VHH binders against Putative polysaccharide deacetylase (cda1). Designs and how they scored, part 11

Target 1, 320 residues: Putative polysaccharide deacetylase (cda1), of Schizosaccharomyces pombe (o13842)
Amino acid sequence: MYETRDLTGNAGKPVDTNPWPNNSKIAVSFVVNYEEGGERSLLYEDEGFETFLTEAGLMPFPNRPVRERSIESCFEYGSRCGFWRILNLFKKHKVPFTCWAIGQAVEKNPVVVGAMEEAGCEVGSHSHRWINYEGVPPETEYEHIKKSVQAIQKASPSNSAPRSWYTGRASLNTRKLVCQVYKDLGLPQPFDSDEYNDDYPYWVADPLASKPGAEDDKGLLIVPYTLEVNDMKYAVAPGFCNSDDFYTYARDAFDVLYEEGLEGAPKMMTIGLHCRLTGRPGRFRGLQKLMEHITSKEGVWVATREQIAQAWSAKHPYKA
Key: E = the ipSAE of ESMFold2; O = the ipSAE of ESMFold2 at other seeds; V2 = 0.75 times the mean of E and O plus 0.25 times the DockQ between their complexes.

## First folded at step 5 (VHH; framework vhh_7pa5_2)

Design a2 (from y11p with T50R; at its last look DockQ between E and O 0.86; V2 from the best seeds 0.00; counts 0 for: pae O 5.2 > 2)
Fold by ESMFold2, look of step 5:
Structure a2 (fold): chain B 320 residues (1-320), chain A 127 residues (1-127)
Amino acid sequence: as target 1 above (320 residues)
Amino acid sequence: QVQLVESGGGMVQPGGSLRLSCAASGFTFSNYAMSWVRRAPGKGPEWVSRISSGGGYTSYADSVKGRFTISRDNAKNTLYLQMNSLKPEDTALYYCARSDLTYYSGFDEQSPHMDVWGQGTQVTVSS
């Protein structure tokens, strides 16, 4: 896999058939990353504390082989406060999000899975730990993937396994490993979001097939994610200084895609959120403004990634 | 009762082959990664090989790569180690162990987290 790159995609052509229900002009996927408890810590036998995507990401904060309670406290805000603040906003507006949940974070706070399901949200998997998987041996990554699926399913009141997948800091092995775990567990192949390269879902060859296009090639649906319409930009440079920066950028991205939908090219958009970042009250205002903007428009479908994947597949099935 | 029982050890000449088996009972074997570890006379434990719970992904210590093959039969609850081209340096007590590969150490893969061990089977390479 990855022997070639697909630089062409749909070559700028809109899809022939609008896959979104009610002739919607845009499908909007809000994503809430639930990572709190999966990050690096000496408490978990890691080599140091976490330095990525926290308040410390804007300040020199040398990583050392110690516990750094200030960083751990920032993550705890996400699980204690930020998650619930965000969940309540989506309940108020009666629209869902997809969560990518870290398996270890779920094990340490399983109540969040039931709360999301009760609110109509999808709980997908973010693998087991919040680390860079490039350096993790394949047999170890396999066990992480499997454990995350089992942890989420165990915490699920409906005993549901995650149908959507995002690793983030993935390896060239990750996609095949994920598919292999799901096959070994007897689960349907997940929808993969470890791409950032399109405004539509799209099919790739099944990583488990003998070769692309073979009789055993069932396809794998890619539902792209985003690193730019993403509140991680509060914690990386150049980034958002205040909630108006986030709101304005996300609004403008929405407006462009919505207008393209009105012109006959209905697409999807993803908005990435982190409990410990947008869950802070000052940043949360930006999400509130964005939600009001989006809900003021007709022809907008706010959906889970599973719903988007199903709508797309029904109108655009895989052709090996 | 959770148990691992190794077998298949013995004496063999240099260049010879042996196949070790490890029978597992008292737990759902297919849910766990497994490892082989050996202890040479007067030395501490040395990790030899590991295998994912599904059987498809394996790793080996540099000292045995190309000569040893780990495998498992989840239907029979059995772990195997095929040892070829044996050397006197391979002389050791060989243990199978139930492994938790979800611990990530970053730099030292030779001290894996293992919570259940067998009693070991002796392999002696000498003529």
Scores: ipSAE 0.336, ipTM 0.740, lowest interface PAE 4.4, mean pLDDT 91
Fold by ESMFold2 at other seeds, look of step 5:
Structure a2 (fold): chain B 320 residues (1-320), chain A 127 residues (1-127)
Amino acid sequence: as target 1 above (320 residues)
Amino acid sequence: QVQLVESGGGMVQPGGSLRLSCAASGFTFSNYAMSWVRRAPGKGPEWVSRISSGGGYTSYADSVKGRFTISRDNAKNTLYLQMNSLKPEDTALYYCARSDLTYYSGFDEQSPHMDVWGQGTQVTVSS
């Protein structure tokens, strides 16, 4: 796997059967990253404090073997305030999101899982820690993946294991390790979002098959994610200066894809959110405006990633 | 209640082979990664090998790569270390340890957190 790259995809051809329910012109996946408590800290025996996607932006403090309480406090805003502000907005509009939940973050604040389930949202896994997994030994990453699934399932009132997966800072081993953990736990293979390269879900060969196309190749569904229609751009450059920058960019991305759907090429779109970023009141206004725009349109399906995966699979099954 | 009991140690000629076993009880063995650690005379603990809870992913210290093989049988709650091409430098007390690999810090990657240890089994490689 990964010995070659697929630079072609569909070669610009729309799919021939609209998989979205009610002949919808676009499927919209909102994603809420729940990372607070999984980030690097000496409290968790890491080498230093967290410097990525913080209010400090691109000018991190010199990393030292100390606690940086100001940064930890900013993450705590996400879990204490931002998560709930965002959840309440989705409840008021009666549409769901998918959460990428860090296993350790869930262990330290398990009530968020039940709250999301009660609101009809999907709780997927973001692995166990919020770190770079490149270079992590495979047996260690395996245990992280397993622990994250178990933590989310334990916190779940319905005892539900996550069906959707996103690591983010993954290794070349991650995809196979995730599939292996799910198989070893006796769980259905997850939907993989560690790609950023299409406006459609698509199938790849099952990483656990003896070889691509073999009898044991059941496929793996990729549901692409985004790093550009993503509020991380409040914390990186070139990025969003204010909430209207986020709103305008996300609105325009939505409008382009919606118009393509009206013209016969209905696609999917993802909008990435972080509790500690968009959950701040000044940034939250941009999400409010976007939600009003999207939910006012006819032919829009706001869905979880599992729902999108199921709708896609029903109309475009893997050909073994 | 939680126990790890090593066995299979003994005296072996250089170039010989030996298979260590570790019997686990009092916990769900298949939920835990496992490690082997050794202590040579007059030295501190040295990590030897580790294996994922499912058995499919392993790593080894440079000093034993290609000569030692870690494995597990989750149905029998047993961890193994097959030791081939033994050298006098392999003489040590060998411990089985239950590992929590989720404490990966990047600092002590070859000696992860180990919360339960056995009493050890002696391996002596001498002519």
Scores: ipSAE 0.266, ipTM 0.703, lowest interface PAE 5.2, mean pLDDT 91
ESMFold2 (binder alone), look of step 5: mean pLDDT 83; pTM 0.832

Design a3 (from y11p with S105R D108S E109S; at its last look DockQ between E and O 0.78; V2 from the best seeds 0.00; counts 0 for: pae O 4.5 > 2)
Fold by ESMFold2, look of step 5:
Structure a3 (fold): chain B 320 residues (1-320), chain A 127 residues (1-127)
Amino acid sequence: as target 1 above (320 residues)
Amino acid sequence: QVQLVESGGGMVQPGGSLRLSCAASGFTFSNYAMSWVRRAPGKGPEWVSTISSGGGYTSYADSVKGRFTISRDNAKNTLYLQMNSLKPEDTALYYCARSDLTYYRGFSSQSPHMDVWGQGTQVTVSS
């Protein structure tokens, strides 16, 4: 797998059947990343402190084998305050999000899973640790994937295993390993979001099949994610300076896709959020404005990634 | 009480084979990765091999690749090490160890964390 790249996709043609309920013109997936407690720290026997997507931005000194309490404290804001502020907004507007939950973060604060389920949100998996899995041995990544699924399921009052998957900093082995873990656990194959390359779900070959296109190839549904309509840009240059930058960019992305839907090409959009970033009050205003904009429009379906995957695949089944 | 008990060691000539077993009890065996570690006389512990909790993914120290095969039977709570083409350098006390791969430490070390050890089984390769 990955021997070639698919630079063509649907060659600019709209899909021929609108899968969204009520003839909706756009499906919108809000994603909340719950990473706090899974990041690198000497407390967890990592080699250094976390340096990615922090309030510190570009640090002028190298990572070293110490704890950086200021960074850890900023992550704690995400779990203590930011998560709840974001959750309450979604409850107020009566729309769901999908959470990418880090297994270790869930183990250290399991109450968040029940809170999300009560609010009608989907809890997907972000693997077990918030680290770069490129170069991680397959046997190690397998154990992380398995432990994350078990941790989320254990914390779930409904005993629900995650149906949606996103690693983020994935290895070339990740996709197959995820499918293998789910098969070994007797769970339905998850929907894979470790792609950033389209405005609609699409099928790839089942990585566990004997060969692509074989009779045992049941496909794997890709539900693309985003790194650009994403509040990570508060922490990555060139990025957002204030909440209006986030709001304006996300609004404009929504408006373009919504207009394409009105013209006969309904698609999906993802908006990526992080508890410790958009959960800060000054940044949160941008999310509030975006939520008001999106929920004021007719023909908008705000849904979990599982719901999007199910609706899309029902109208566009895999052909081996 | 968590327990790991190794067996199958013995004395063999160079080029011979042995199959080590490790019986696990007191924990859910199928939830854990497992490793073999050996300790030669006068030397410290040396990681030999690791297998994922499901049994499908394995890794080996360079010194044993192609000669040793790790496997497990989760229904029998047993870990195995098939050792072929044995060399005098393989002489050691071989330990079964429960591994926790959650403590991944990047590229600075390839040895997994190991929290429970057996008593070991002696393998001696000599004429």
Scores: ipSAE 0.341, ipTM 0.751, lowest interface PAE 4.3, mean pLDDT 92
Fold by ESMFold2 at other seeds, look of step 5:
Structure a3 (fold): chain B 320 residues (1-320), chain A 127 residues (1-127)
Amino acid sequence: as target 1 above (320 residues)
Amino acid sequence: QVQLVESGGGMVQPGGSLRLSCAASGFTFSNYAMSWVRRAPGKGPEWVSTISSGGGYTSYADSVKGRFTISRDNAKNTLYLQMNSLKPEDTALYYCARSDLTYYRGFSSQSPHMDVWGQGTQVTVSS
């Protein structure tokens, strides 16, 4: 897999059948990353402290074998305050999000899974630890993937396993490993979001098939994610200086895709959020503005990634 | 209650083959990664091979790559080690061990955490 690149996609041709319910002009996926408790720390026997997507920005000497309590404290804000502030906004507007949940973070604060389910949100998996999986041996990554699924299912009051998958800092092995874990557990294949390259879901060959197009090729649905309409840009350069930057960029992306939908090409959009970043009050205002904008429009379907995947698959089934 | 029992050891000439088995009981075998470790006379333990809980992903020490094959049958709760092209330096007590691969400490590879061990089965490679 990955031996070639697909630079063509649909070659600019819109899909011929609108898969979105109620003739919606756009499907909108809000994503909340729940990472707090899965990040690097000497407390968890890691070799250093976490330096990625923090309030500290670029840190000198990031590989020191010490604890940095200030960084740990900022992550704790995400789990203690930011998560709940964001969840309450979605409950107020009665629309769902999909969570990328880190398995270890769930083990350390399992109450968040039930809270999300009660609010009608989807809990997907973000693997077990919040680390870079490039270079992790395949047998180790397999066990992380499996443990994350089991941790989320155990914390779930409905005993539900995650149906949506995103690793983020993935290896070239990750996609096949995820599919293998789900098969070994007797679970339906997950919907894979470790791509950033389209405004539509799309099918790829099943990585477990003998070859692409063979009779054992049941396909794998890709539901692309985003690194641009994403609050990580508060913590990287060039990025968002304030909540108005986030709001205006996300609004403009929504308006472009919505207008394309009105003209006969209804697409999907993803908005990525992090509890410790957008959960801060000053940044949260941008999310509030965006929510008001999106919910004021007719023909907008705010949905979980599972719902988007199911609607797409029903109208655009895989043909091996 | 948790038990691992190795079998299949013996004496072989250099270049020969043996197949080791490890019968597991008292725990859900398919939930655990498994490893083989060997201990040569007068030496400390040496990690040989590890297999993921589903059986699809394996790793080997450099000294055995291409000659040994780890496998498992989760329906029979059994771990295997097929040893081909045996050399005198492969002479050791071979243990199976229950492993937890989620003990990951960055990019420096570490032996997996192993919490349950069998009694070992002797493999002797000589004349």
Scores: ipSAE 0.314, ipTM 0.735, lowest interface PAE 4.5, mean pLDDT 92
ESMFold2 (binder alone), look of step 5: mean pLDDT 82; pTM 0.831

Design a4 (at its last look DockQ between E and O 0.64; V2 from the best seeds 0.00; counts 0 for: pae O 6.5 > 2)
Fold by ESMFold2, look of step 5:
Structure a4 (fold): chain B 320 residues (1-320), chain A 124 residues (1-124)
Amino acid sequence: as target 1 above (320 residues)
Amino acid sequence: QVQLVESGGGMVQPGGSLRLSCAASGFTFSNYAMSWVRRAPGKGPEWVSTISSGGGYTSYADSVKGRFTISRDNAKNTLYLQMNSLKPEDTALYYCARSDLTYYSGFRPYMDVWGQGTQVTVSS
């Protein structure tokens, strides 16, 4: 896999059948990353402290082999306050999100899984640790993937295993390893979100098949994610200064895709959120504005990634 | 009671082969990664090989790569090490160990249960 790149996709053609329910003109996936407790720390025998997607990304916090309580405290805000603030907004508007949950973060605060399920949200997996998996030995990454699935399922009141998958900082082995873990656990193959390259879900060959197109190739559904309509841009340069920057960028992305849907090309959109970033009150205002904008429109389907994957698969099944 | 029991050691000439086995009991074998570690006379422990809990992913020390093959049979709760092209430097007490590749960071395996070891001697 990855021997070549698919630079073509649909070549600009809209899909031939709208898969979204009620003839919706856009499917919107809000994603909440729950990472707090899975980040690098000497407490977990990592080489140093975490500096990515925190206030520290804007501060002189050189990475070194010590604990940095200020950074740990910023992550703790996400789990203690930000998660709940965001969840309550979605409950108020009666729409769901998909969570990318880090297995270790769930182990350290399992109540969030039940809270999300009660609210009708999907709990997907973000692997076990919030680290860069490039260069991690395959046997080690396999065990991380397996442990994350088990941790989420154990914390789930419905005993549900995650159906949606996103690693983020993945290796070239990750996709196949994820599929292998799910097969070994007797679970249905997950929907893979480790791509950023389309406004539609799309099929690739099953990584576990003997070869692409073989009888054993059942396909793997890709449900693309985003690094641009994403509150990570509060913590990376060049990024968002204030909540209105986030709101106007996300609104404009929504409006473009919505208009394309009205013209016969109904697509999907993802909005990425982090508990410790958008959960801060000043940034949270931007999410509030965006939620009001999106939920006020006709023909908008705000859905979990599992729902999007199922709707797509029903109308656009894999053809090996 | 968690137990690991190695077998299959012995004397062999350089260039020969041996197959080690490790019988596991008292735990759900398929939930754990497993490792082989060896200790030569007068030397510290040397990691040899690790296999994932499902059996599909393996790694090896450079000193044995291409000559040794780790495998497992989860239905029989047994770990194996096939050792080919043996050299005098492979002479050691070989241990199997239950491993947790996610215990702390996931890059420093934690081995919480060890067998008694089986002696492998390669001599001219």
Scores: ipSAE 0.322, ipTM 0.748, lowest interface PAE 4.3, mean pLDDT 92
Fold by ESMFold2 at other seeds, look of step 5:
Structure a4 (fold): chain B 320 residues (1-320), chain A 124 residues (1-124)
Amino acid sequence: as target 1 above (320 residues)
Amino acid sequence: QVQLVESGGGMVQPGGSLRLSCAASGFTFSNYAMSWVRRAPGKGPEWVSTISSGGGYTSYADSVKGRFTISRDNAKNTLYLQMNSLKPEDTALYYCARSDLTYYSGFRPYMDVWGQGTQVTVSS
């Protein structure tokens, strides 16, 4: 896989005029990244402290082999305060999110899994550590994938394994390794979100099949994610300076897709959130405004990624 | 309680072959990646090879690639190292080790349990 690129997709053609339940004009997936405790630290024998998506922004000095407590403290805000603030907002509006949970973060604070399940949210996997997996040996990445699934399932009061997958900083091996781990554990193949390239779910060939189209090719459903309707832009450039920047961009993205749905091409939209970023009160206001906007519209389905995947695949089963 | 016991070492001429075994007990073998590490006379430990918990993914030090093959039998709780085309430079005490790959930081895997080792000597 990846030897060629699919630059065509559906060539701009609408795929389905009514893919979502209740004739909904848009499916909206809120994603909460739960990463706190999985980031780089000398406590975990990493080579340095975490520098990505932090309050420190782009640092003027190189990373080095020390503890940086200010950065660790900012991550702790996400697990101690930000996660709960965000969860309470979703409970208030009675809509779910999908969590991308880092396995090690779950091991260090397992109560968040039960809290999300009680609120009707989906807990998917973000692999075991919050690191760049490019260049990680396949046997190591395999063990990370397996451990993340086991950690989430162990923390789950319902003993549920994650059905949705996103690595983010993935390797060229990641997709096949994820499918292999799930097969080896006797679990159904997950829905893969390590793509950013469409407003619809879509099928690719099963990475484990002998070849595309073979009898053993059961397909793999891609449920695309986003790096642009994403609060990571508070911490990268060019990005959001304040909560109104986040709100107006996300609102405008929603309005465009909603209008396309009203005109006969209902699609999906994802909004990416991080506990330590949007969980800060000043940024949180933007999420509050967005939630009010989205939930005030008719024909909007706020759903977990599992629900979106199931609705789509029921109407669009894989054909090799 | 956790125990690793190596066997299969010995003396062999250059170009020869040996197969090392490591019997594991006291833990769920199939849940862990496993590694071989060697220690040549007067030197520190040198990582040789690692295999994933399911057995499907392996890696090797450059010095042994193409000559050594790591494998495991999870039903027998046993790790193996097939060593072919042996060189005098391969002379060392060979350890099996239980590996925790979740602490990987860009160098050899973290290893929390070690065996006592089995001696491999390659000489004429």
Scores: ipSAE 0.040, ipTM 0.619, lowest interface PAE 6.5, mean pLDDT 91
ESMFold2 (binder alone), look of step 5: mean pLDDT 85; pTM 0.861

Design a5 (from y11p with Y57S; at its last look DockQ between E and O 0.01; V2 from the best seeds 0.00; counts 0 for: pae O 24.1 > 2, placed apart)
Fold by ESMFold2, look of step 5:
Structure a5 (fold): chain B 320 residues (1-320), chain A 127 residues (1-127)
Amino acid sequence: as target 1 above (320 residues)
Amino acid sequence: QVQLVESGGGMVQPGGSLRLSCAASGFTFSNYAMSWVRRAPGKGPEWVSTISSGGGSTSYADSVKGRFTISRDNAKNTLYLQMNSLKPEDTALYYCARSDLTYYSGFDEQSPHMDVWGQGTQVTVSS
């Protein structure tokens, strides 16, 4: 798979049928990444401390085989405070998010899964560790995928396995391995979000099929994610300096897609959040403003990725 | 050991109501979409309604829209069908079926794939 690239997509054509309920003009997926406890640390036998999406920014000194407690402490803010602050906002507005939960982070703080389910949110998987999976042996990645599913399911009061999948720093093997793990566990195939390339869900061939279009090809639904309407930009350059930067960018992205929906091309939008980043009070104000903006509009469907995938599939089923 | 067990069928007069239940076991109920299908005497199966795994998306055959409501309780592993304003043509054996909305229908272009079925519960609408 990946022998070629699909540079065409829908070639700019609107979909024939609006899949969103109540004739909504946009489907909005908020995503909360729950990563705290899965990041690199000597405590977890990694080679060094975590350097990605931290408050420390670009460090002028090399990573080394030590614990960096300041960085670990900032992650802990995400699990201790930021997660709950964000969850409470969504409960106040009575709209759900999808969480991509790191399996090890869930093992170390399982109560977050029940809290999210109680609030009507979806708990998807972010694999087992928050690391770069490029170069991880396929058998090891398989075990991480499996362990993350089991950790989330074990923590779930409803015993639910994750239906939505996002690795982020994925390998070329990840998509097929995820499908294989779910098949081996007797679970329905997950929705895959390891793409950033469209404003619609779309189908690809089932990676486990004998060939595209064969009888065993049940398709795989891609539900694209985002690296641009994403609070990671507080921690990377060029990025957001303050909460108004995040709010303004996300608002403008929403307004463009909403207007396209009003004109007959209803689409989806994703907003990526991290507990340790937007959970900080100063940054949180941007999310509050965005939530008010989005929820004040008619014809907006704020939904989990599972809900979006299922609404899409009902109107645009796989036919290959 | 996947099992689906329907209940709640019975005899009712036209205009009446019934509530069907389907108890699920042997699989993670909350991860699957669920459907109701009916089979009238001497006829093939007819898709009635489908609900997504989380309950947020529902769909109905034209013949039952506005009269039937599908719902689920994932904590109890139970699927429901509230049937109001029943008509004689609703007389059928009603099955629940495990579904997956991520791939196309086994019956027609508008119903989802269904892989596991219950034994059915009889609904009879007669004066």
Scores: ipSAE 0.000, ipTM 0.277, lowest interface PAE 16.4, mean pLDDT 89
Fold by ESMFold2 at other seeds, look of step 5:
Structure a5 (fold): chain B 320 residues (1-320), chain A 127 residues (1-127)
Amino acid sequence: as target 1 above (320 residues)
Amino acid sequence: QVQLVESGGGMVQPGGSLRLSCAASGFTFSNYAMSWVRRAPGKGPEWVSTISSGGGSTSYADSVKGRFTISRDNAKNTLYLQMNSLKPEDTALYYCARSDLTYYSGFDEQSPHMDVWGQGTQVTVSS
């Protein structure tokens, strides 16, 4: 796997003129990352404190083998306040999101899973820790994947295991390990979002097959994610300075894809959110404006990633 | 960039002992399973021993089992091979090798594959 890169995709050809329910012109996936409690800390025997996507911005802290309570406190805002503020907005507008939930974060605050399920949202997995998995031993990554699935299922009032997967800072082994864990647990293969490279779901060969195209190749559906229509840009440079920057960029991305749908090429769009970032009141105004814009349009399907995967797969089954 | 440097070879009489070391640099040593491979004069490579990334699982070729012990110190980025009861047939150039992680499947039986090699250290066992 990954011996070559697919630089071609569909070569600019329209894939389907009506892929979504109700003749929708765009499928919109909001994603809420729930990471708080999974980040680096000496409390969890990491070698330092978390420095990625924090309120400290891009100015380097001296990273020492100590705890940094100010950073930990900012993450706690995400779980204590930001998550609930975001969830309430989605409940108000009666549309769902998909959560990338970190297993350890769920273990430390399991009530969020039930709250999301009650609101009609999908709880997917973000693996067990919020760390860079490149260079993590494969047996350790396997156990993290398994722990995250089990933690989410244990916290779930419906006893549901996650059907959608995103690691983010993945290793070259991650995709195969995820599929292997799901097979070993007797679960259907998840929908994989560790790609950023298209405006449609698409199939790849099953990583567990004897070889691509073989009799045992059942495929793996990729549902691409985003690093650009993403509130992480509040915490990187050059990035978003204020909520209008986020709103206008996301609105413009939506409008372009919506117009393409009206012209016969309906696509999907993802909007990435973090509880500790957009959950802050000043940033939250941008999400409020975006929600009003998107929900005011006819022919828009705001859906979970599982719903998008199922709709796409029904019309575009895997052909090994 | 990635470097494996073996040391500790030498001449020893039959029945003697040697301890080989392999210093690793340029990668996160604790993330990789590591192996020793040897090449006797005029022969191809022969796998000797493998140790898991955390050190909890070891395996040995039948020809060395009970006489050789593989170990690692992840804090010092160092792999070791303790060789006891050495025989003339152990004479070889001994290489340190890093496992290729792309073949790992967790609970399934799978042989490690090696992608990075050191320069080797000579072990000579003679009377």
Scores: ipSAE 0.000, ipTM 0.095, lowest interface PAE 24.1, mean pLDDT 88
ESMFold2 (binder alone), look of step 5: mean pLDDT 81; pTM 0.816

